# VH-VL binders against UPF0179 protein Maeo_1037, part 24

Target 1, 145 residues: UPF0179 protein Maeo_1037, of Methanococcus aeolicus (a6uvu3)
Amino acid sequence: MDKRITLIGSKIAKTGNEFIYCGVLEECSECRFKKICHDGLIVGKRYRIVSVRSAKHPCIAYGDGVKVIEVEPSNNFTILIESKKALEGLTLSHSDIQCNNILCKYYNLCHSEGMPEKYKIMELHEKIKCPKGNSLIKATVSTIN
Below, E stands for the ipSAE of ESMFold2; O stands for the ipSAE of OpenDDE; V2 stands for 0.75 times the mean of E and O plus 0.25 times the DockQ between their complexes.

## First folded at step 11 (VH-VL; framework fv_retifanlimab)

Design m4 (from m1 with light chain T98Q; at its last look DockQ between E and O 0.74; V2 from the best seeds 0.00; counts 0 for: pae E 5.6 > 2)
Fold by ESMFold2, look of step 11:
Structure m4 (fold): chain C 145 residues (1-145), chain A 119 residues (1-119), chain B 111 residues (1-111)
Amino acid sequence: as target 1 above (145 residues)
Amino acid sequence: QVQLVQSGAEVKKPGASVKVSCKASGYTFTSYWMNWVRQAPGQGLEWIGIIDPSGGYTWLDQKFKDRVTITVDKSTSTAYMELSSLRSEDTAVYYCARTLDWGEYFDYWGQGTLVTVSS
Amino acid sequence: EIVLTQSPATLSLSPGERATLSCRASQSVKYEGSSYMNWFQQKPGQPPKLLIHDASNRATGVPSRFSGSGSGTDFTLTISSLEPEDFAVYFCQQSYEQPWTFGGGTKVEIK
């Protein structure tokens, strides 16, 4: 099943939000919601919230409680890749862009969280002007494994 | 106010199936989850499963997972439980019961539906 | 799955007497300071009626003579002064872990 029910912190439980499932926390081993919260979710996989139920429940991991949410897998990312590697339909092995300028307005697109070992380029967008002079293009990519 | 009205008693033979209905009124049907619980004559209560009517997601006791289907019809605010491959030990009163959502308590119950399985 | 053991199986009492019903869970049903044990009353030919939820909270419309107590694994339902309408079977039920389970019941009958 692609869509499923889980729980997430009340503050971030909004339709359209995405998160990466990081596994069962040690404090969740005794949680009465462990089955609904974790069953069927895959560690490292990104999910998108498609609906939120209104009731709040206590949770040791979230101080303001959790809400029941409906989620679906989200395999698509927007990232920056080197223009010379960028061809729609191409499968690439992930190589981090070597840049530690955390103040760069493109930083999050160069250092996307949860990047898989390989991805497929689904769509190319505009080139951007990298402050370090790298030739980069925005791309929508999809995880494959 | 809140009411859960179930279908009438059924008499079935072993191997048949039965589908019990539970019509809800007095509240927003999709805001609460619906459970099914049974009680054999002179015995205790046994939870069968639960459905989230807004998304149709179900969780079942493992002992029933291959024989029970729980569904809803949002247009009539009605939940259904179908139990197949009936055996004599399935003779029981079957109740629908409402919870706020997963992991809460049963605040309202239907009147019960007696299902008798005999040869 | 969590087994709930109720005792005694039968209480034979008169109106006006105090009833004390016990329920023991095979594992703790406590999470984040709440114990997920509920109590129901059932009369012949009727569905269960919720009395107490989360160990000690009376459901709406339940008379104050009913009280619940306990935490973790050991729970008690007390009826401080039995009324004629209180002669019934009482079940505990845990909502901590699926499958949710019920105790075997305690029948409170007139002596």
Scores: ipSAE 0.174, ipTM 0.683, lowest interface PAE 5.6, mean pLDDT 85
Fold by OpenDDE, look of step 11:
Structure m4 (fold): chain C 145 residues (1-145), chain A 119 residues (1-119), chain B 111 residues (1-111)
Amino acid sequence: as target 1 above (145 residues)
Amino acid sequence: QVQLVQSGAEVKKPGASVKVSCKASGYTFTSYWMNWVRQAPGQGLEWIGIIDPSGGYTWLDQKFKDRVTITVDKSTSTAYMELSSLRSEDTAVYYCARTLDWGEYFDYWGQGTLVTVSS
Amino acid sequence: EIVLTQSPATLSLSPGERATLSCRASQSVKYEGSSYMNWFQQKPGQPPKLLIHDASNRATGVPSRFSGSGSGTDFTLTISSLEPEDFAVYFCQQSYEQPWTFGGGTKVEIK
């Protein structure tokens, strides 16, 4: 079974949401939930929330507490790519969008952490109005290798 | 009302396996977690493991890691505990006990199943 | 694992008397302001019955004469005035960290 169970901040505990597991935080070392939070996840991997449980627990890392979730490794990613590269079925080597505006709401989509070296464009979505004028388009991509 | 009804007493030889069942009713089976706890005659309580009926996720005490398998049948709202390679010290009353989730308190218990291991 | 030590092993009292049961944990079971210690009552031939959860919360249907107190490592179950039906074995149990563990129990018997 590829599904795993873990905990995540209540505000982001929604089915369909994805996150990259970054490992055990220092503040988690003495947490009673350390086992259920961390044992089933691999550092650097992206996971998709497939279900959310109702119970809520306090967490030092999440001020609003955490919920139990089921996750699966995510092989599909939503990212922004240059429009000129946007072709369904095309395999690309990953490269971040050339932008250093960390305050941009699209920053994470333009600079996707944990992104594999290569991916295939599976589906193209809407064009994004980049504040810096970059011609970008939202795409669902699948990891290769 | 919440009820946990366990299977009947078992008598086994050393080396054999036993599978105890716990049928839940009166609540949504997949909304709660199920634990197994045993109690040797005249002794204290020993937690064996826990399962999430919704996803089948299990955690076991290291003592039982190689001999215990906990499963569920969602269609019948029944939890199972199988203990293999039985030995005399496994003689005990085995209980299923419900918790709201991982790490909650045991609010409801089965009536217990006596497992006797003897030559 | 967290070891729970209960004392005394046996408590002989008469109906109407106050019972004080102790449970000590080998390490703190406190997390974010809550202590994850529970108390159970067990009578012969019966499963344990939940009395107190999270140190001081009385379970549904539990008489008011039962109360739990304590924090961190030291916990107490108090029966303000023993009734005949209260003579039984009482266990503490921590739900702080797996494996979940129980105390050795305190037998409250009639003097």
Scores: ipSAE 0.231, ipTM 0.734, lowest interface PAE 2.1, mean pLDDT 91
ESMFold2 (binder alone), look of step 11: mean pLDDT 92; pTM 0.931

Design m5 (from m1 with heavy chain D52N; at its last look DockQ between E and O 0.70; V2 from the best seeds 0.00; counts 0 for: pae E 4.9 > 2)
Fold by OpenDDE, look of step 11:
Structure m5 (fold): chain C 145 residues (1-145), chain A 119 residues (1-119), chain B 111 residues (1-111)
Amino acid sequence: as target 1 above (145 residues)
Amino acid sequence: QVQLVQSGAEVKKPGASVKVSCKASGYTFTSYWMNWVRQAPGQGLEWIGIINPSGGYTWLDQKFKDRVTITVDKSTSTAYMELSSLRSEDTAVYYCARTLDWGEYFDYWGQGTLVTVSS
Amino acid sequence: EIVLTQSPATLSLSPGERATLSCRASQSVKYEGSSYMNWFQQKPGQPPKLLIHDASNRATGVPSRFSGSGSGTDFTLTISSLEPEDFAVYFCQQSYETPWTFGGGTKVEIK
């Protein structure tokens, strides 16, 4: 099956949310949930939450606990791109936005870790007010490789 | 009232397959995971596996990974366990039992299904 | 897998007496302050019935004479005063780590 089961922080356990699996943490080594959390996921891959269970479980990595979620590999990504490149249907080679402000709330969207080398712009969303003045627009993109 | 009603007793030959059903009622089927547990005559209980409400994920004991398939039909609130390549040691009462989710306790059980494997 | 050892295998007692059943796990089933050990009662021809979950929590409808205690690897089910309907087989079960496993059971029989 393409779908997987795992656990994620209760605050971010929402259907539609996406995350990149980064692997086993040191804190997880003795956790009774280690198998369900990690065995079905691949490091570096992006996953989309397709369902969320209501029950919470304690987790030392997530202070507010974790929830059981069902996920699938995500081929669609939400990122910020330069407005000048924003054209639906266009295929682009990925390049991060030139910005080193790691404290910016948009940093992860501007620097999408794990992004495929090439992607196709599927849908354009709202323009983003970049604090540094960059002309950016939110876009849903699909990997083509 | 929560009820898990299982299919009737089965008699099979070695090498055959058996599929046991467990129909749930009295609660929201999609809110609980379903487990299968068996018990050989006069013996203890042996957990077989678990399936999530959507049916897209199963976790089986290593002992059964090659022979057991667990499925659910949400439309009929029914869980299934199919065991193939039956052998005499598979003779047992097979139970379905629900859990809230992963790691929860078995609060309700089916009445059990006797599967007899004999030549 | 986690092996659960129950003792004694058989316990012969009279109605009104106190029953003490033991379950030992091959490794700790404790996580974040909770011990994931459950107790079941089983009568002939019936499925197991949940008595205690998470070491010490009495399941709904279970009489107060049943109690669970313990932590880590050692657990106890206590029946303070046996009733005639309490003569049955009792199983412990760990829900700490898959595969879920059961003890061999303790048969409480009438003396």
Scores: ipSAE 0.317, ipTM 0.752, lowest interface PAE 1.7, mean pLDDT 91
Fold by ESMFold2, look of step 11:
Structure m5 (fold): chain C 145 residues (1-145), chain A 119 residues (1-119), chain B 111 residues (1-111)
Amino acid sequence: as target 1 above (145 residues)
Amino acid sequence: QVQLVQSGAEVKKPGASVKVSCKASGYTFTSYWMNWVRQAPGQGLEWIGIINPSGGYTWLDQKFKDRVTITVDKSTSTAYMELSSLRSEDTAVYYCARTLDWGEYFDYWGQGTLVTVSS
Amino acid sequence: EIVLTQSPATLSLSPGERATLSCRASQSVKYEGSSYMNWFQQKPGQPPKLLIHDASNRATGVPSRFSGSGSGTDFTLTISSLEPEDFAVYFCQQSYETPWTFGGGTKVEIK
């Protein structure tokens, strides 16, 4: 149940979005949300937005304002990995897939933000048809920390 | 029309606990935060704490942190505040009051619940 | 915590007179151009009723004779011409920083 409340820039405050908490900004010392913005979040930990409050608030750190969000830790997420490396239960060192096709519908699964140095494969899903011809499979992975 | 209807007055002895309810209607219960505020007879107002009904997140004034529990029941659109280890100084009218979000103003209040603690 | 000091404690006035109520915060409640000070009216046996939010914004249904002003630490509630129903206690309240705190009140009375 590990849910938390914090604030995030209004443009990225969407249910389902994930982010890495990077710590306290120097500009936050005078923010009226100071006590809640960073309460209970762990630096370097990935969080998923589970709800977004509709009100937009001014914040010195975010020019377009912020919204209050509920978050939960996100230890498991979906990526694409090379089919030859894919075995459930295996711990892998993260390696980027060499592909700069930003228009690819799978781009974000090949270049998932916030990947740790190592991860454990929890579940394998379907192979995908990579436009570049890479042999890739969807996998749910878990952080090791 | 927004309404917050609280449970009836209570008389308690020192050391007991009291649980006050606040039933919300006329709006989507999980779209607003619920606060508890008290007012001793002839005195000013004192904020106790807040809950986000959506996920259950609470924040309590430090002076109450070990004696107050704030909860919600989303299925009945009802918020609860339980105050334990009652003292005579806890005699007050207890109000629920809603805010749109953290740090927003109190736009609607319940009618109040008198809790009397007598030795 | 932020202490709010209201003055005067009591205003004794007649209907038709102007009431000027003061609230001073122990630290600024201003952030990004907004001041997070609110005003409430409370009559005997009733919960507080919101009058003004964020220093100067009149709440829905509040008569135009009520106005709020001020910024930072010093705030004023003005009732331009008192009506019989305006004799009550008035509280300021800050929503800048937890704990949310209230002033001690100004009683506006007929005497």
Scores: ipSAE 0.265, ipTM 0.711, lowest interface PAE 4.9, mean pLDDT 86
ESMFold2 (binder alone), look of step 11: mean pLDDT 94; pTM 0.946

Design m6 (from m1 with light chain E32Y S34T; at its last look DockQ between E and O 0.74; V2 from the best seeds 0.00; counts 0 for: pae E 6.4 > 2)
Fold by OpenDDE, look of step 11:
Structure m6 (fold): chain C 145 residues (1-145), chain A 119 residues (1-119), chain B 111 residues (1-111)
Amino acid sequence: as target 1 above (145 residues)
Amino acid sequence: QVQLVQSGAEVKKPGASVKVSCKASGYTFTSYWMNWVRQAPGQGLEWIGIIDPSGGYTWLDQKFKDRVTITVDKSTSTAYMELSSLRSEDTAVYYCARTLDWGEYFDYWGQGTLVTVSS
Amino acid sequence: EIVLTQSPATLSLSPGERATLSCRASQSVKYYGTSYMNWFQQKPGQPPKLLIHDASNRATGVPSRFSGSGSGTDFTLTISSLEPEDFAVYFCQQSYETPWTFGGGTKVEIK
């Protein structure tokens, strides 16, 4: 399948976790893992961890080291959307939830970086109790285009 | 006791393909990476590629990307190396070798498989 | 790729003598304090056998007369006192970056 090998911080190296690849860091320029970390990934794309190797390697960017992971491109995303927009099968243009509370545990779901401009709602999940009173619902969305 | 047992010697014509097997035992097959290395008669060692048996991901030397396919069968704990479009310079002993992870050392080796390519 | 140059190509010695084998890398194989250089022994008709990993760590079961040293680009395998079974070919190998590469080998032969 369309799987790739890379490395990621040991603390976040868990099967099922997703991340957006942001490209090569300056710190990585002389790293012996540079090729395996970066060659197979595309900047701005989201990937899902499908497996994790047990060995830990030191990394300048991750203080706790990194683990070798197997990833696949993630075309489905879990995000929070306004309840009024929550309709399965609906195509939406992405817009962040109007909230500036970066300490909220839902912040990343409300402000999904690297989200495509448009997506289709594939599945609706539970409603989320927003501390600010926003009417939100968890949804699985699929990238369009 | 870790053991890597390879298939028997092969004699091939130029242009043909060969597939060498490496059966692993004595450890968890998917917990280690498997490498292939060859050695021409009286020559040094040349790394061919590596595979992660857990997911089947392979990384090959650029020299072999068009002719080598490395695979595994998890059910039999066996790794395979297939080399196509054989030429005389492919005559060598081919070894499988285990590594713990990416960039680790080859701690166990197969006994080697002689592949002879001749007209 | 990283080129490893071993010297000498052949080393003729007698049992009991000290053997010093050199391996030089075309670029540093050191990362985060660890030099990713390994040493192997190979006898005719046999696969390579791991002797030293990460420059100076003796592999399990390897006699204490074998030792590895060096860092960065220059590495040395030392056999303090040659035994009859030590006459073989020795290869260095870097595991710093792909493609993994081997030196040309040093043949330790009986004088």
Scores: ipSAE 0.101, ipTM 0.711, lowest interface PAE 3.2, mean pLDDT 91
Fold by ESMFold2, look of step 11:
Structure m6 (fold): chain C 145 residues (1-145), chain A 119 residues (1-119), chain B 111 residues (1-111)
Amino acid sequence: as target 1 above (145 residues)
Amino acid sequence: QVQLVQSGAEVKKPGASVKVSCKASGYTFTSYWMNWVRQAPGQGLEWIGIIDPSGGYTWLDQKFKDRVTITVDKSTSTAYMELSSLRSEDTAVYYCARTLDWGEYFDYWGQGTLVTVSS
Amino acid sequence: EIVLTQSPATLSLSPGERATLSCRASQSVKYYGTSYMNWFQQKPGQPPKLLIHDASNRATGVPSRFSGSGSGTDFTLTISSLEPEDFAVYFCQQSYETPWTFGGGTKVEIK
């Protein structure tokens, strides 16, 4: 099974949220929950929250406590890519969009975390109106394995 | 009324496998975790492992991890523990016991299933 | 793994007497103010019955003559005045870290 159980901060424990597993924090080395919290997660891999249990548990890393969550690998991502490069089925080398506008509503789609060196375009969606005039299209991509 | 009803006693030969069942009633099966614990004759209690019935996720004591499989059937509200490569030292009463969540206390126990391993 | 050492192994007492049972953990089982030590009673032919959870909390339906105390590594179960039905084996059990472990038990027997 690709789905796993872990814990995450109660404030961010919401179905549909995604995160990158960054490994065991130094503060968590003495944590009562470290086996369930970190067992079977792969450092650097992206996960999506599928379900959340309501019970809170104390945790050194999260001041408002943690909740048990079910996660799955997040293999398909929505990102923005240059329209000229966008063809369904095409495998591309990752190339960051050069834009430092952190207040842009599309910022996270232009700077998606955890992208591998190469990805495959699975589906093209709408073109977007980039504030800087870049010709960008929203795409669902998958990691190459 | 919470009840955990286990399958009947079993007699097995060394090298065989046994599968013990634990049928839950009187509560929402997927709201609690299920544990397996054993007790050899005249001995103390030994935790084997735990399952979260919602997704079928298991954690086992490392000494059992290559010989034990814990599963659930949500449609019948039943948990199972299968122990393979049986030895005479596996002769014990096997209990299911529920907990609310990871690391919580055991609030209800099954009646126990005697497994006897003899050649 | 955490080893739980119970003492004494056997306690021979009469009805009406006070029983004091000890459990020592090989490392602290305390986390954020809670000590994850539980106590069970087991009578012949029966599964264990929860008496005390989290060091000092009496489980539902358990008589007030049963009390738990202690923190960290050293824990005590006290039966203030033994009733005839209290002659049984008592186990401590930690739920701090897997594998969850049980003590070897204290048999409380009639003198």
Scores: ipSAE 0.083, ipTM 0.658, lowest interface PAE 6.4, mean pLDDT 85
ESMFold2 (binder alone), look of step 11: mean pLDDT 94; pTM 0.947

## First folded at step 13 (VH-VL)

Design p1 (from g1 with heavy chain D52N, light chain E32L; framework fv_retifanlimab; at its last look DockQ between E and O 0.03; V2 from the best seeds 0.00; counts 0 for: pae E 12.9 > 2, placed apart)
Fold by OpenDDE, look of step 13:
Structure p1 (fold): chain C 145 residues (1-145), chain A 119 residues (1-119), chain B 111 residues (1-111)
Amino acid sequence: as target 1 above (145 residues)
Amino acid sequence: QVQLVQSGAEVKKPGASVKVSCKASGYTFTSYWMNWVRQAPGQGLEWIGIINPSGGYTWLDQKFKDRVTITVDKSTSTAYMELSSLRSEDTAVYYCARTLDWGEYFDYWGQGTLVTVSS
Amino acid sequence: EIVLTQSPATLSLSPGERATLSCRASQSVDYLGSSYMNWFQQKPGQPPKLLIHDASNRATGVPSRFSGSGSGTDFTLTISSLEPEDFAVYFCQQSYETPYTFGGGTKVEIK
């Protein structure tokens, strides 16, 4: 639903990937693909790539070029939350897990960008063994606004 | 221990459909995505598609989009793959394999289900 | 799709010898500092068994004689000293993008 066509760097253009749209770059101002890349996307919003076309196009911002992708707004997120807050159906205000280990494989789940201010826990998954001893659980959450 | 147990071998005629099951145990079923991969006799491995834990999202290889349906039953911790309009070229061992998420690796596999399509 | 080419197709060696298997991808499988290349071992009548994930990480229970290396488009699986049970077919597989794809395999057979 509400699928849109846009362009993204070839190296990150893969089905299932998600990205946060950050807006127009200065170098894009005179680009012939500006309309395709930027119109229809909302700054700060997370999108999921649902399909990728094989053709590559030149891009100043992406040295390896860009690919045409079909995207949809991401309303569901997979994140790590504190175990004590984990209850299916519960609405929470988002807060990142307090951790600065950017090398951790769970870092992006602990510090997910583009999260809504509030979300509803839709499904709980397995607990995660945090290297720092935090009690965390994997959860699927959905935006409520 | 993690186990993926698949349904038994199938023999089908061309044009028929087959539905293979994959029952998971030994782990939280809803924590992992499920993939289907096939291997024709003496050939390599071919990825078919993937389904998320809730079953609400499926992605299939373009080759199979019109003939394959992947589903899950969370209540029984079972994944299914249905292949319709069977052809002789569909003769293969079909495997289920779990991944934690997109881009993750296939750490556990089912034992495989032989599907034979012959007139 | 990303095409994975494995070489050699067949590798004939004796127990105790070193095995070096190559996998080349048609495009880079690197993303955010990780290489999305995995290695599997398969024996007749069995499903593939995960050996290496993310280019260089041994899966649980995999002997230390197995190691993976590489990035971008070129990857290598090394068996430092072949054991009798290591004679099998080995596949590389990329999880960089869908459709996920496998190499054609390298058969390690006893000389």
Scores: ipSAE 0.006, ipTM 0.587, lowest interface PAE 9.7, mean pLDDT 90
Fold by ESMFold2, look of step 13:
Structure p1 (fold): chain C 145 residues (1-145), chain A 119 residues (1-119), chain B 111 residues (1-111)
Amino acid sequence: as target 1 above (145 residues)
Amino acid sequence: QVQLVQSGAEVKKPGASVKVSCKASGYTFTSYWMNWVRQAPGQGLEWIGIINPSGGYTWLDQKFKDRVTITVDKSTSTAYMELSSLRSEDTAVYYCARTLDWGEYFDYWGQGTLVTVSS
Amino acid sequence: EIVLTQSPATLSLSPGERATLSCRASQSVDYLGSSYMNWFQQKPGQPPKLLIHDASNRATGVPSRFSGSGSGTDFTLTISSLEPEDFAVYFCQQSYETPYTFGGGTKVEIK
């Protein structure tokens, strides 16, 4: 189906791990692995690692090198949402949390890039009390077509 | 026209450091990777590490990780390898060698720099 | 790391004879249809000189009497008819993964 072979940093190259493909770095334009690393991947799309090969290679983007992996698309995201809006199975329209604290340890969960307009709550996790007083809950969500 | 010219022979005592230079000419320095390889007298070849001159990022054999620093000076098209905490086993000819990219072959080599470590 | 074992350690041959040099890798060096094995010639007091890259491709200026073959873990350098200038040490080298490694060498000497 939609499986692809690519390369990722050796420390995060583990079966079951997920990542978001963010595009080609300028430093990668002349890399021999550029096509393997990037061809067939869609910017902003999440992928799940399904196999890892043991060979490690040097890479500009990863100081500890990269490994060859096989990936498949994943439609699941982890985000923070207001706890009073959260119910498993519910479909919500996405809205960003209003917070400009870029140093917050939860910032990336509150401001997820590439999130669709609508999502379904698949699983609720721990509640988070943000420093601004918002009552948030960590959730696994799925995109809908 | 491609030329890699290395610095001259060095004699050092154990525990000292040595810095070998490799000046490149005849090509665009930042378009190729630079490797360092050594050879003890009468022995085989041992790869030390590689650097991408464009970004300065390096990868080293684990045996040298704590003792070797590989750098470049883009303004002079020169690569450097510094080996610290020298031991008598480090006596060797040290070569710089060029590759087009990671995993490619060594197409041009420097003339070699003899480093002698003697107590 | 990938260990390269060359055999024999020494070949004693006469000019005009065929030389066959072997290199075995402890792991496959193949990736996406390419074999990351190279061959070098080295004479005393000189740096190595590239002969064959990627198992079978002759480097620029290398005479046609030199050929490489093999894949996976087993590789061969062949010199079809030895010339006087071919008596030297020959190394295989893998660039599949770091650390890049070299074989111990095969010395081709005059019998």
Scores: ipSAE 0.000, ipTM 0.520, lowest interface PAE 12.9, mean pLDDT 80
ESMFold2 (binder alone), look of step 13: mean pLDDT 94; pTM 0.945

